# VH-VL binders against Nucleolar MIF4G domain-containing protein 1 (NOM1): the designs that were tried, part 25

Target 1, 198 residues: Nucleolar MIF4G domain-containing protein 1 (NOM1), of Homo sapiens (Human) (q5c9z4r362to559)
Amino acid sequence: KKHVKGLLNRLSEPNMASISGQLEELYMAHSRKDMNDTLTSALMGACVTASAMPSRLMMEHVLLVSILHHTVGIEVGAHFLEAVVRKFDAIYKYGSEGKECDNLFTVIAHLYNFHVVQSLLIFDILKKLIGTFTEKDIELILLMLKNVGFSLRKDDALSLKELITEAQTKASGAGSEFQDQTRIRFMLETMLALKNND
Short names: E, the ipSAE of ESMFold2; O, the ipSAE of OpenDDE; V2, 0.75 times the mean of E and O plus 0.25 times the DockQ between their complexes.

## First folded at step 13 (VH-VL; framework fv_temelimab)

Design k5 (from z4 with light chain H30R; at its last read DockQ between E and O 0.95; V2 from the best seeds 0.90)
Fold by ESMFold2, fold request of step 20:
Structure k5 (fold): chain C 198 residues (1-198), chain A 119 residues (1-119), chain B 106 residues (1-106)
Amino acid sequence: as target 1 above (198 residues)
Amino acid sequence: QVQLVQSGAEVKKPGSSVKVSCKASGGTFDTYAMHWVRQAPGQGLEWIGRIIPIFDIANYNQKFKGRATITADKSTSTAYMELSSLRSEDTAVYYCARDRLYGNTFDIWGQGTLVTVSS
Amino acid sequence: QIQLTQSPSSLSASVGDRVTITCSASQSIRYMYWYQQKPGKAPKAWIYYASSLESGVPSRFSGSGSGTDYTLTISSLQPEDFATYYCQQYYRYPLTFGGGTKVEIK
């Protein structure tokens, strides 16, 4: 719907309450399925671009999802999350020259920051990336920790410690597969700083 | 309407294995988490594990770590739970249940599969 | 693992009574979830995020609590509320349920 796209194009922190209120009214006036389809399509178009989206704009879009998820219903977050996860999986496997993969992964990070998904999902994904341990995986791990590292420590410090131990073990055995180990070292330093609150 | 349809009741001897299927119809399968939960007769609910098919990530209750295997076939929209080294205490109704948010209520449940372990 | 202790294990009450079910976690959790189960049926999602009602749940149901202590309340018990109610945590693996509270209508 053209109205939903217009509202998202104008979204900012100062007008968040007005935009979310107007979307809540649209949810009352239309079927939940039609609104979820329209909102998700518009959000995906706004957030999944070839260029890196400014962190503040990404956060505002995901915060709007969280607001509607909590005020309208959890189907809002579920519908959006399904689209994000499906697109992320496709882009991660195929690859892209743009920032689409990073943008989608950052959306997942903010869905956790704003309480749409829980830390268990984030740790599951990070553990899998540590298990496969490619250069792209290292960059995705760093991206996630940059966005949610302190939140993970607050929510589950023990799982964070276990994650760090797994990463250290994998890194010690992975030297021959990687020509440049500076990113691995930076990842481990970042993890240790999070553990020590530095 | 979205439905989860499970395989039929089974009677097993101690020491054997059982594999219960759960087919999703009328909706999305691969991006939602699928949980397995059991309920012994007259007892409460016990979580066995979950799988997220699109990521191929499975997590298990440590109680079942050496005995339970949860898998998914995305092409048939079917999840499986296999429990090995069966004992009489494993007699229960086994449910599959979906979770759209990887951390919220299980909104749709299968009808349950009674597994009876007796000699 | 996080243990959930429900109280009472069972209760009998008359139509119109206020019913309170408690669920205590062995450690602090973020949200409690509640399920209703009728005999011979699969559980149904009932309350999420400690206090939010699932679709189709009557407004006489409410949930409250934070940290370790959570409550499900039925303000005016109806005959259709005969069921067993389970609390559940999704904060740590393994996911755990309370032992259940069987509500019987006199």
Scores: ipSAE 0.844, ipTM 0.914, lowest interface PAE 0.9, mean pLDDT 90
Fold by OpenDDE, fold request of step 20:
Structure k5 (fold): chain C 198 residues (1-198), chain A 119 residues (1-119), chain B 106 residues (1-106)
Amino acid sequence: as target 1 above (198 residues)
Amino acid sequence: QVQLVQSGAEVKKPGSSVKVSCKASGGTFDTYAMHWVRQAPGQGLEWIGRIIPIFDIANYNQKFKGRATITADKSTSTAYMELSSLRSEDTAVYYCARDRLYGNTFDIWGQGTLVTVSS
Amino acid sequence: QIQLTQSPSSLSASVGDRVTITCSASQSIRYMYWYQQKPGKAPKAWIYYASSLESGVPSRFSGSGSGTDYTLTISSLQPEDFATYYCQQYYRYPLTFGGGTKVEIK
């Protein structure tokens, strides 16, 4: 456990290969279940903080997961994803005082970027957020689009178009409920910019 | 060891509805996607839809034109698939299947539920 | 929807034979997935990410391909390999399966 935590604390792009290799060795030396639990716990501790995690550092952590997911086995990513989704749902529903929700959502974004999950999940979540359409939802949508918008456009332009239509419809009906509509407009503009980007 | 156990065989009249259950045991349920797939006698596999219980997100094959409803009860770790306005063509074995990564193989399947639609 | 066309629909082969099954998608997808199904049983996950074998799958199986064309190969057919194989895409809704390839004993 201490060793895994130590490895994550030193994680950077230049030493990614070395660290992933060392973790792979640990997986060979220990049970998959124990390692998954240990690694997930350490990753959650590192990525889910009250303060916003630096973007590059977050990407590196999720990239590490992706590497192990593809080299050790899909159970690595699946186990981590389960923890992330569970905690995200809990924090989303019940709130938090910090940036935990944003960090978790960013993790999900990068899990897609690094091919642990597919675009369908992202679209489904975005549609769900459009459905509820709160200020928090709008912020999360913007956060997701910032991290994976271009990738979504490339993977499924049609779904993105449909998503925009849904967002526009929702905005037209519920926009009056917002005291400040600037974020809604910004969201729609962002979506449209992605749609029109080749 | 995670297992999916489905409800028993059903015999239904055309125009009626059927609701098949799929109970997960031995592991988590709410965070995984549960898919429903059917197979007519001697035919291939057809995807009906899936649900992610924790998010309460369900997606459907539009071929069923709203006849299919997939739900989940997290408290009992049970997924349901209801198919209404049954037709003879709906006669098939219906499977539930788990997806852990929201985009990978269905790694665990139920034993299947035969639904026979006949007048 | 993304249509998956498997070829052949069925084939007869002998133990020890090399068997090749192809799956063609109507549009480019990121990954193809494969399942094995025996009569009266539920399908079993067999290959993921186009070329990765599920746990317990013998090494005589292999998967390859990218874009629209994917292949499942059995280097030396064994008695337990006689089954129906299905390709599947998880790239866009609705999820779709190929028509299946029944591998029968010659």
Scores: ipSAE 0.943, ipTM 0.964, lowest interface PAE 0.5, mean pLDDT 96
ESMFold2, look of step 13: ipSAE 0.829; ipTM 0.907
ESMFold2 (binder alone), look of step 13: mean pLDDT 92; pTM 0.943
OpenDDE, look of step 13: ipSAE 0.931; ipTM 0.958
ESMFold2, look of step 19: ipSAE 0.812; ipTM 0.899
ESMFold2 (binder alone), look of step 19: mean pLDDT 91; pTM 0.940
OpenDDE, look of step 19: ipSAE 0.930; ipTM 0.958
ESMFold2, fold request of step 20: ipSAE 0.825, 0.836; ipTM 0.903, 0.910
ESMFold2 (binder alone), fold request of step 20: mean pLDDT 92, 91, 91; pTM 0.941, 0.938, 0.939
OpenDDE, fold request of step 20: ipSAE 0.942, 0.939; ipTM 0.963, 0.962
ESMFold2, last read: ipSAE 0.833, 0.837, 0.829; ipTM 0.914, 0.913, 0.907
ESMFold2 (binder alone), last read: mean pLDDT 91, 92, 92; pTM 0.937, 0.942, 0.941
OpenDDE, last read: ipSAE 0.940, 0.940, 0.938; ipTM 0.963, 0.962, 0.962

Design k6 (from z4 with heavy chain T105P; at its last look DockQ between E and O 0.65; V2 from the best seeds 0.76)
Fold by ESMFold2, look of step 13:
Structure k6 (fold): chain C 198 residues (1-198), chain A 119 residues (1-119), chain B 106 residues (1-106)
Amino acid sequence: as target 1 above (198 residues)
Amino acid sequence: QVQLVQSGAEVKKPGSSVKVSCKASGGTFDTYAMHWVRQAPGQGLEWIGRIIPIFDIANYNQKFKGRATITADKSTSTAYMELSSLRSEDTAVYYCARDRLYGNPFDIWGQGTLVTVSS
Amino acid sequence: QIQLTQSPSSLSASVGDRVTITCSASQSIHYMYWYQQKPGKAPKAWIYYASSLESGVPSRFSGSGSGTDYTLTISSLQPEDFATYYCQQYYRYPLTFGGGTKVEIK
């Protein structure tokens, strides 16, 4: 465990190949279950912090998972995604004072960017958030669009257009419910910019 | 290591309903999707819909909307598919299949449940 | 919805033959997925992300393609490969399958 955590603490783009190679060796020397549990626990500890994790650092950790998926096996990524989704749901439902929820959502975004999670999941989650339409939901929608908006448009412009229509409808009905409508307006502007290729 | 075990074959009359169960053995259930796919005798595969229990999200093939209901019970790790207003054309083997939302969207399949609709 | 046109619908081949199955999507998609099904059995996951083999799939199988046109190839057909193969898209709801290609013994 301490060895895996040490490798993750040193992770950077220049040493990615060395660290992934060392982790691959550990997978060959230990049970796959023990390594999946240990690696996922260490990644969650590194990525799910109260402060917003720097985008590049988050991306490097998620990229490592994608690399190990190809070199060790698909179970590495599947086990990690399971933990991410479970923790995200728990924090989203019970709340958090820090940026843990945002960090988990960003992990999902990067898994999509590395083409190991597909757009159907991203659209399903965004559609759910638009349906509930709370202040937290609006911030999570903005976070996801910031990370993957252009990729979603490229992958499925029609679904993005439908999502925008749903958001406009919700915003029209919910306008009086919010104290500050600036974030709702910014969300709609962001979505329209994505639709219009801006 | 995970297995999906479905309920037994059923014979139904036109106009009735059927509810097929799919129990996941072992590990995680609620964080992955469960699909339902059917295959009429000698025919190809037809997607009915899927549920993601942790997010409470279900999606249906439009062909079955209004007749198909997919649910999940997290406490028993069991998914269900109910099809109402049965017709003879609904005679098929009904499969459940696991989707971890990562990799192949139908990586493990149940053994299938034959539903026969006859007058 | 995205239509998948599989060709051929059936073929007869001998052990050792090269077999190529095509799947054409009605619009560009991200990845094609492939399944093998033997009579009386549930389908098995075979190829994901267009070209990645599922665990336990022999290396004589390969997948290729992008956009609208995808192929599954068996370089040297073996007795256990006689089955029906289905392509499948995971790009848009509803999820759809190709009509299948039955690979039979000559």
Scores: ipSAE 0.729, ipTM 0.863, lowest interface PAE 1.2, mean pLDDT 87
Fold by OpenDDE, look of step 13:
Structure k6 (fold): chain C 198 residues (1-198), chain A 119 residues (1-119), chain B 106 residues (1-106)
Amino acid sequence: as target 1 above (198 residues)
Amino acid sequence: QVQLVQSGAEVKKPGSSVKVSCKASGGTFDTYAMHWVRQAPGQGLEWIGRIIPIFDIANYNQKFKGRATITADKSTSTAYMELSSLRSEDTAVYYCARDRLYGNPFDIWGQGTLVTVSS
Amino acid sequence: QIQLTQSPSSLSASVGDRVTITCSASQSIHYMYWYQQKPGKAPKAWIYYASSLESGVPSRFSGSGSGTDYTLTISSLQPEDFATYYCQQYYRYPLTFGGGTKVEIK
């Protein structure tokens, strides 16, 4: 655990290859189950904090996961994603005073960016958030679009179009529920901009 | 050690509904997508839909035009597939199948449930 | 929906033969999955990410391809390999399978 944590603490773009290589060696020396648990725990500790994690640092951590996912095995990314999704669901449902939810959601976004997760899951999650359509949901939708909007457009323009339609429908019926419509408008504008570009 | 155990064979009249269950044991349930796939006698595989229990997100093949309803009970680790307005063409073996996680191959399958629709 | 066309629909081969099954997608997809199914049994995951073998799959199996065209190959057919093989895409809803390729003993 300490070794893995130490590796993650030194994680940077220049030493990504070295660190991923060392982790691969650990996977060869230990059971995959134990390593998955250890690595996931360390990653969760690093990425899921009360404060917003720096964007570059977050990307590096998720990139590492992606590398191991593709070099060691699909179970690496899957195991981490499971933990992320579980924690996200818990935080989303019961609330948090910090940025844990945002960090977790950003992790999911980058898992998509680095090809651990495909667009289908992202669209499914976004549709779910549009369905509930709270202020927090809108924030999360914007966060996702900020990180992966263009990629989603490229991967599945039709699904994005459908998503926009659903969002517009919800927005039109939820005017009285929001004191400030600015975020809703910004969300819709962002979606439309994505649709009309690329 | 993870297994999916489905409910028993069903014989149904046209126009009726059938609800097939799929219970997972030996592992986690809520963070894995559960798919339903059917196979008519001597035919290929057809995807019906799937659910992600933790998010309660369900997706369907539009071919079924709302006849299929997929649900999940996390407390019992059981997924359900209900198909209404049954017709003879719905006669098939129905499988539940679990993703490794969110888009990964269907790594675990149930034993299948034969649903026969006949007058 | 994405159509997957497998070729051939069936083939007869002898033990030791090289067998090649193709799957063509109606549009470009990122990954193809393959399943093996024996009579009276549920399908089994066989190949993922187009070319990665599932645990327990013999090394005589291989997968390749990208874009719209994918291939499953058995370098030397063994008795236990006689089955029906299905390709599957997980790129767009609805998920779709190929029509299957039945590998029969000659």
Scores: ipSAE 0.853, ipTM 0.929, lowest interface PAE 0.6, mean pLDDT 94
ESMFold2 (binder alone), look of step 13: mean pLDDT 92; pTM 0.943

## First folded at step 14 (VH-VL; framework fv_temelimab)

Design m1 (from z4 with heavy chain I108Y; at its last look DockQ between E and O 0.92; V2 from the best seeds 0.87)
Fold by ESMFold2, look of step 14:
Structure m1 (fold): chain C 198 residues (1-198), chain A 119 residues (1-119), chain B 106 residues (1-106)
Amino acid sequence: as target 1 above (198 residues)
Amino acid sequence: QVQLVQSGAEVKKPGSSVKVSCKASGGTFDTYAMHWVRQAPGQGLEWIGRIIPIFDIANYNQKFKGRATITADKSTSTAYMELSSLRSEDTAVYYCARDRLYGNTFDYWGQGTLVTVSS
Amino acid sequence: QIQLTQSPSSLSASVGDRVTITCSASQSIHYMYWYQQKPGKAPKAWIYYASSLESGVPSRFSGSGSGTDYTLTISSLQPEDFATYYCQQYYRYPLTFGGGTKVEIK
């Protein structure tokens, strides 16, 4: 039964418990596959837009995923994560001018903050971006650190220190190849501030 | 239905290499992490490494540094683990295992591939 | 590396007994994961997030713990529970398993 889009359109922090409860009832009344397909499709439509999604609305949608992941089953988070990762990869490779890439990357950040994925994934992605070190990669690194930097330090300060070292080494080797070093400097300043509990 | 089917048993001499395959069917492949875990006869489980094919990211247990290579072929939905410079201590059953969340239990395992290293 | 120490390494118990398996981590972790392995078979996911049962796991199984100390409990041992149980951490590389606890039923 398809009224999931209606529930998502009404979603807000005050009604989170009511909306999640209604979705739990739908999961009990319908096949999990049908519910996962329907919920993921509706969430992707709401969160993956050309325009920047308001941060509060995105957090509420991802928090709903985390709640259902815990109360209904991990298949909820796994199904949504598959769609997010696949779409992000497609958009990242083609270099979209719209905000879809930023929105999807922010969804991954919130999935970490709400305990659907773990810090190892976030560090792996950040290390990959540091390795390729394009201007787009630097912007994505900054976006991730804005959303999860404090959580990463709390979870694994040593891995954060190693990440900073890798970034410093890469920046030193790439410094003469960039015409504008401002974003590289800002990235390193952001990382240092996170290390120092700023 | 999701299945992970591994290549057959291997008998190898010390100093050689082995490459074990793990073909996934009945589901998506590239968006999940694929792990390699081994179990020596009568012993426990030991993690070798993982790959996330869609991101082209692999991570290794440093115990196998320089000897293990984990790759994936997205077009055939097949993961590979190659272990070089084999020793008798590498005799084990080698499993591939799937992880949908990059940080939870492994929900599907291959049947295992026995690799025997002896003269 | 996070070491996981399981205790006991082996036990033998009667049907109906309460069985407790412990797993101690060398440092604090988020969640313990548990697997059941029967002879000649690949391991099966059993408990995730320290206390959540995988689908099809009987309710006589439970998991508990936090920080460094975790427990898998079988409230009333059944003949089909003969297996080796492994704890596992996924908090830091390298991923590690406990040494296993072999449960024998006579």
Scores: ipSAE 0.810, ipTM 0.900, lowest interface PAE 1.0, mean pLDDT 88
Fold by OpenDDE, look of step 14:
Structure m1 (fold): chain C 198 residues (1-198), chain A 119 residues (1-119), chain B 106 residues (1-106)
Amino acid sequence: as target 1 above (198 residues)
Amino acid sequence: QVQLVQSGAEVKKPGSSVKVSCKASGGTFDTYAMHWVRQAPGQGLEWIGRIIPIFDIANYNQKFKGRATITADKSTSTAYMELSSLRSEDTAVYYCARDRLYGNTFDYWGQGTLVTVSS
Amino acid sequence: QIQLTQSPSSLSASVGDRVTITCSASQSIHYMYWYQQKPGKAPKAWIYYASSLESGVPSRFSGSGSGTDYTLTISSLQPEDFATYYCQQYYRYPLTFGGGTKVEIK
């Protein structure tokens, strides 16, 4: 555990190859289950913080997961994703005082960016958020679009178009439910900009 | 190890409904996608839909035009597939299958449930 | 929907033969998945990410391909390999399977 945590603490783009290699060696020396538990725990500790995690640092951590996902085995990514999804759901439903929810959602975004998960999951989640359509949902949608909007447009323009239609419909019915509709407008503008490849 | 156990064979009349269950054991349930796939006698595989229990997100093959309803009970680790307005063409073995990574291979399958629709 | 066309629909081969099954998608996809199914049994995951073998799958099996065209190959057919093989895509809804290829003993 200490060794894995130490490796993550030193994680950077220049030493990504070295660190991933060392982790691969640990997977060879220990049980997959133990390593998955240890690595996931360490990653969750690093990525799920009360403060917003720096974007570059977050990307590096998720990139590491992607590398191990493709080199060691898909159980690495699956185990981590399960932990992320479970924690996200809990925080989303019951709330938190910090940026844990945002950090977790960003992790999911980058898991897509680095080809651990497919666009279908992202669209499914976004549609779910549009369905509930709270202020927090709008923030999360914007966060996702900020991180993977162009990738989604490139990967599945049709699904993006459908998503926009649903969002527009919800927005038109939102009415007085929102104190400030500025974020709604910004969300729609962002979506349309992506659709039009602006 | 993960196991998926489905409910027993069903014989139904045209126009009726059938609800098949799939109980998961030996692993987590709510965080994984559960799919339903059917296979008519001597035919290939057809995807019906799937659910992600933790998010309560369900997607369907539009071919079924709203006749299929997929649900999940997280407390019992059981997924359900209900098919209404049954037709003779719905006669098939119905499988539940777990998705490994929200877009990867179906790594665990139920034993299948034969649903026979006949007058 | 994405149509998957397998070829051939059936083939007869002898033990030791090289067998090749193709799956063509109506549009480009990221990866193809393959399943093996024996009579009266549920399908079994066989190949993922187009070319990665599931645990327990013999090394005589291989997968390849990209874009719209994918192949499953058995370098030397063994008695336990006689089954029906299906390709599957998880790129767009609805998820779809190929029509299947039945590998029979000659």
Scores: ipSAE 0.896, ipTM 0.943, lowest interface PAE 0.6, mean pLDDT 95
ESMFold2 (binder alone), look of step 14: mean pLDDT 92; pTM 0.942

Design m2 (from z4 with heavy chain F55W; at its last look DockQ between E and O 0.93; V2 from the best seeds 0.88)
Fold by ESMFold2, look of step 14:
Structure m2 (fold): chain C 198 residues (1-198), chain A 119 residues (1-119), chain B 106 residues (1-106)
Amino acid sequence: as target 1 above (198 residues)
Amino acid sequence: QVQLVQSGAEVKKPGSSVKVSCKASGGTFDTYAMHWVRQAPGQGLEWIGRIIPIWDIANYNQKFKGRATITADKSTSTAYMELSSLRSEDTAVYYCARDRLYGNTFDIWGQGTLVTVSS
Amino acid sequence: QIQLTQSPSSLSASVGDRVTITCSASQSIHYMYWYQQKPGKAPKAWIYYASSLESGVPSRFSGSGSGTDYTLTISSLQPEDFATYYCQQYYRYPLTFGGGTKVEIK
């Protein structure tokens, strides 16, 4: 455990190959269950903090998961994803004082970027958030589009167009809430920019 | 060892409905996608839909929209598929199947439930 | 929806033969997935990400392809390989399977 945590604390793009190699060797020396449990726990501790995690650092941690998912086995990604999804649901429902929810959502975005999950999941989540349409939901939609909007358009432009139509319809009905108005307009502008290749 | 155990075979009349259950044991339930797939006698596999129980997100093959309802009960680790307005063409083996990555192979399948629709 | 066309629909071959099954998608996709199904049994996951073997799958199986055209190959057919093989896409709703290829041993 302590060795895995130390490796993650030092993780950066220049040392990615060295750290992933050392983790692969640990997978060969220990049970896969023990390694998956240990790695997932350490990654959750590193990535799920009260403060916003720097974009590059978050991406590097999720890229490491994707590398091990490919080189060691899909159980690596599956174990990590289960923990992420469960923690995100708990924090989304009950809240927290910090940025843990945003960090977890950004992890999901990068799991898509690095091909651990597919665009269908991302669209399902976004459609759900548009349906509930709270202030928090609007901020999460914007966060996801910031991280993967271009990739979603490239993968499935038609589903993106459909999503925008749903958001426009919902915004028309919800536009009377004053505190939500500016962020709603920004969300729609962001979506239209993505549709128009901006 | 994770297992998916489905309810027993059913014989139904045209116009009625059927509700097939799929109970997960030996592991977690709610964080995975659960799919329903059917196979008519001598035919291939046909996807009905999926649910993500932790978020209660369901998606359906449009062919079954309006007739199929997929639900989950997290407290019992059980997924359900209900098909209404049954007709003889709905005679098939119905499978539930788990997908841990929301976009990979279905790694665990139930044993299948034969639903026979006859007058 | 994305149609998957498998070829052949059935084949009969001798032990030791090289067997190739093709699956063509009606549009480009990211990855093909493959399942093996024995009579009276649920399908089993067999190949993921077009070319990666599931645990316990013999190394005589291989998968390849990209875009619209994918193959599953058995380098030296064995008696236990008698089954129907299905390709599957997970790129767009609805998820779809190929029509299946029934492999029989002569």
Scores: ipSAE 0.814, ipTM 0.900, lowest interface PAE 1.0, mean pLDDT 89
Fold by OpenDDE, look of step 14:
Structure m2 (fold): chain C 198 residues (1-198), chain A 119 residues (1-119), chain B 106 residues (1-106)
Amino acid sequence: as target 1 above (198 residues)
Amino acid sequence: QVQLVQSGAEVKKPGSSVKVSCKASGGTFDTYAMHWVRQAPGQGLEWIGRIIPIWDIANYNQKFKGRATITADKSTSTAYMELSSLRSEDTAVYYCARDRLYGNTFDIWGQGTLVTVSS
Amino acid sequence: QIQLTQSPSSLSASVGDRVTITCSASQSIHYMYWYQQKPGKAPKAWIYYASSLESGVPSRFSGSGSGTDYTLTISSLQPEDFATYYCQQYYRYPLTFGGGTKVEIK
């Protein structure tokens, strides 16, 4: 555990190859289950913080997961994803005082960016958020679009169009429920800009 | 070790409904995607839909035009597939199958449930 | 929907033979998945990410391909390999399977 945590503490783009290699060696020396538990725990500790995690640092951590996912086995990414999804759901439903929810959602975004999960999952999540359509949902949608909007447009333009239609429909009926309409407008503008490849 | 155990064979009349269950044991349930796939006698595999229990997100093959309903009970780690307005063409073995990554291989399958629709 | 066309639908081969099964998608996809199914049994995951073997799958199996064209190959057919193989895509809804390829003993 200390060794894995130490490796993550030193994680950077220049030493990504070295650190991933060392982790692969640990997977060879220990049980997959133990390593998955240890690595996931360490990653969750690093990525799920009360403050917003720096974007570059977040990307590096998720990139590491992707590398191990593709080199060691899909159980690495799957185990981490399960932990992320469970924690995200809990925080989303019951709230938190910090940026844990945003950090977790960003992790999911980058898991898509680095090909651990597919676009279908992202669209499914976004549709779910549009369905509930709260202030927090709009913030999360914007966060996702900021991180993966162009990738989604490239990967599945048709699904993006459908998503926009759903968002527009929800927005048209939600005027009385929101104190400030500016975020809704900004969300729709962002979506349309992506659709039109602006 | 994770296993999926499905309910027993069903014999139904045309126009009726059938509900097949799939219970997961030996692991978690709510964070996985559970798929339903059917196979008519001597035919290939057909995807019906899937659910992500933790978020209650369900997706369906539009071929079934709203006849299929997929649900999940997290407290019992059980997924369900209900098919209404049954017709003879619905006679098939129905499988549940787990996906851990919401976009990868179906790594664990149930044993299958034969549903026979006949007058 | 994305249509997957497998070829051939069936083939007869002898133990030791090299067997090749193809799967063609109606549009470009990221990866193809393969399953093995024996009579009266549920399908088994066999190949993922087009070329990665599931745990327990013998090394005589291999997968390749990209875009629209994918292939499953058995370098030297063994008695336990006689089964039906299906390709599958998880790129777009609805998820779809190929029609299957039945590998029979000659």
Scores: ipSAE 0.914, ipTM 0.950, lowest interface PAE 0.5, mean pLDDT 95
ESMFold2 (binder alone), look of step 14: mean pLDDT 91; pTM 0.939

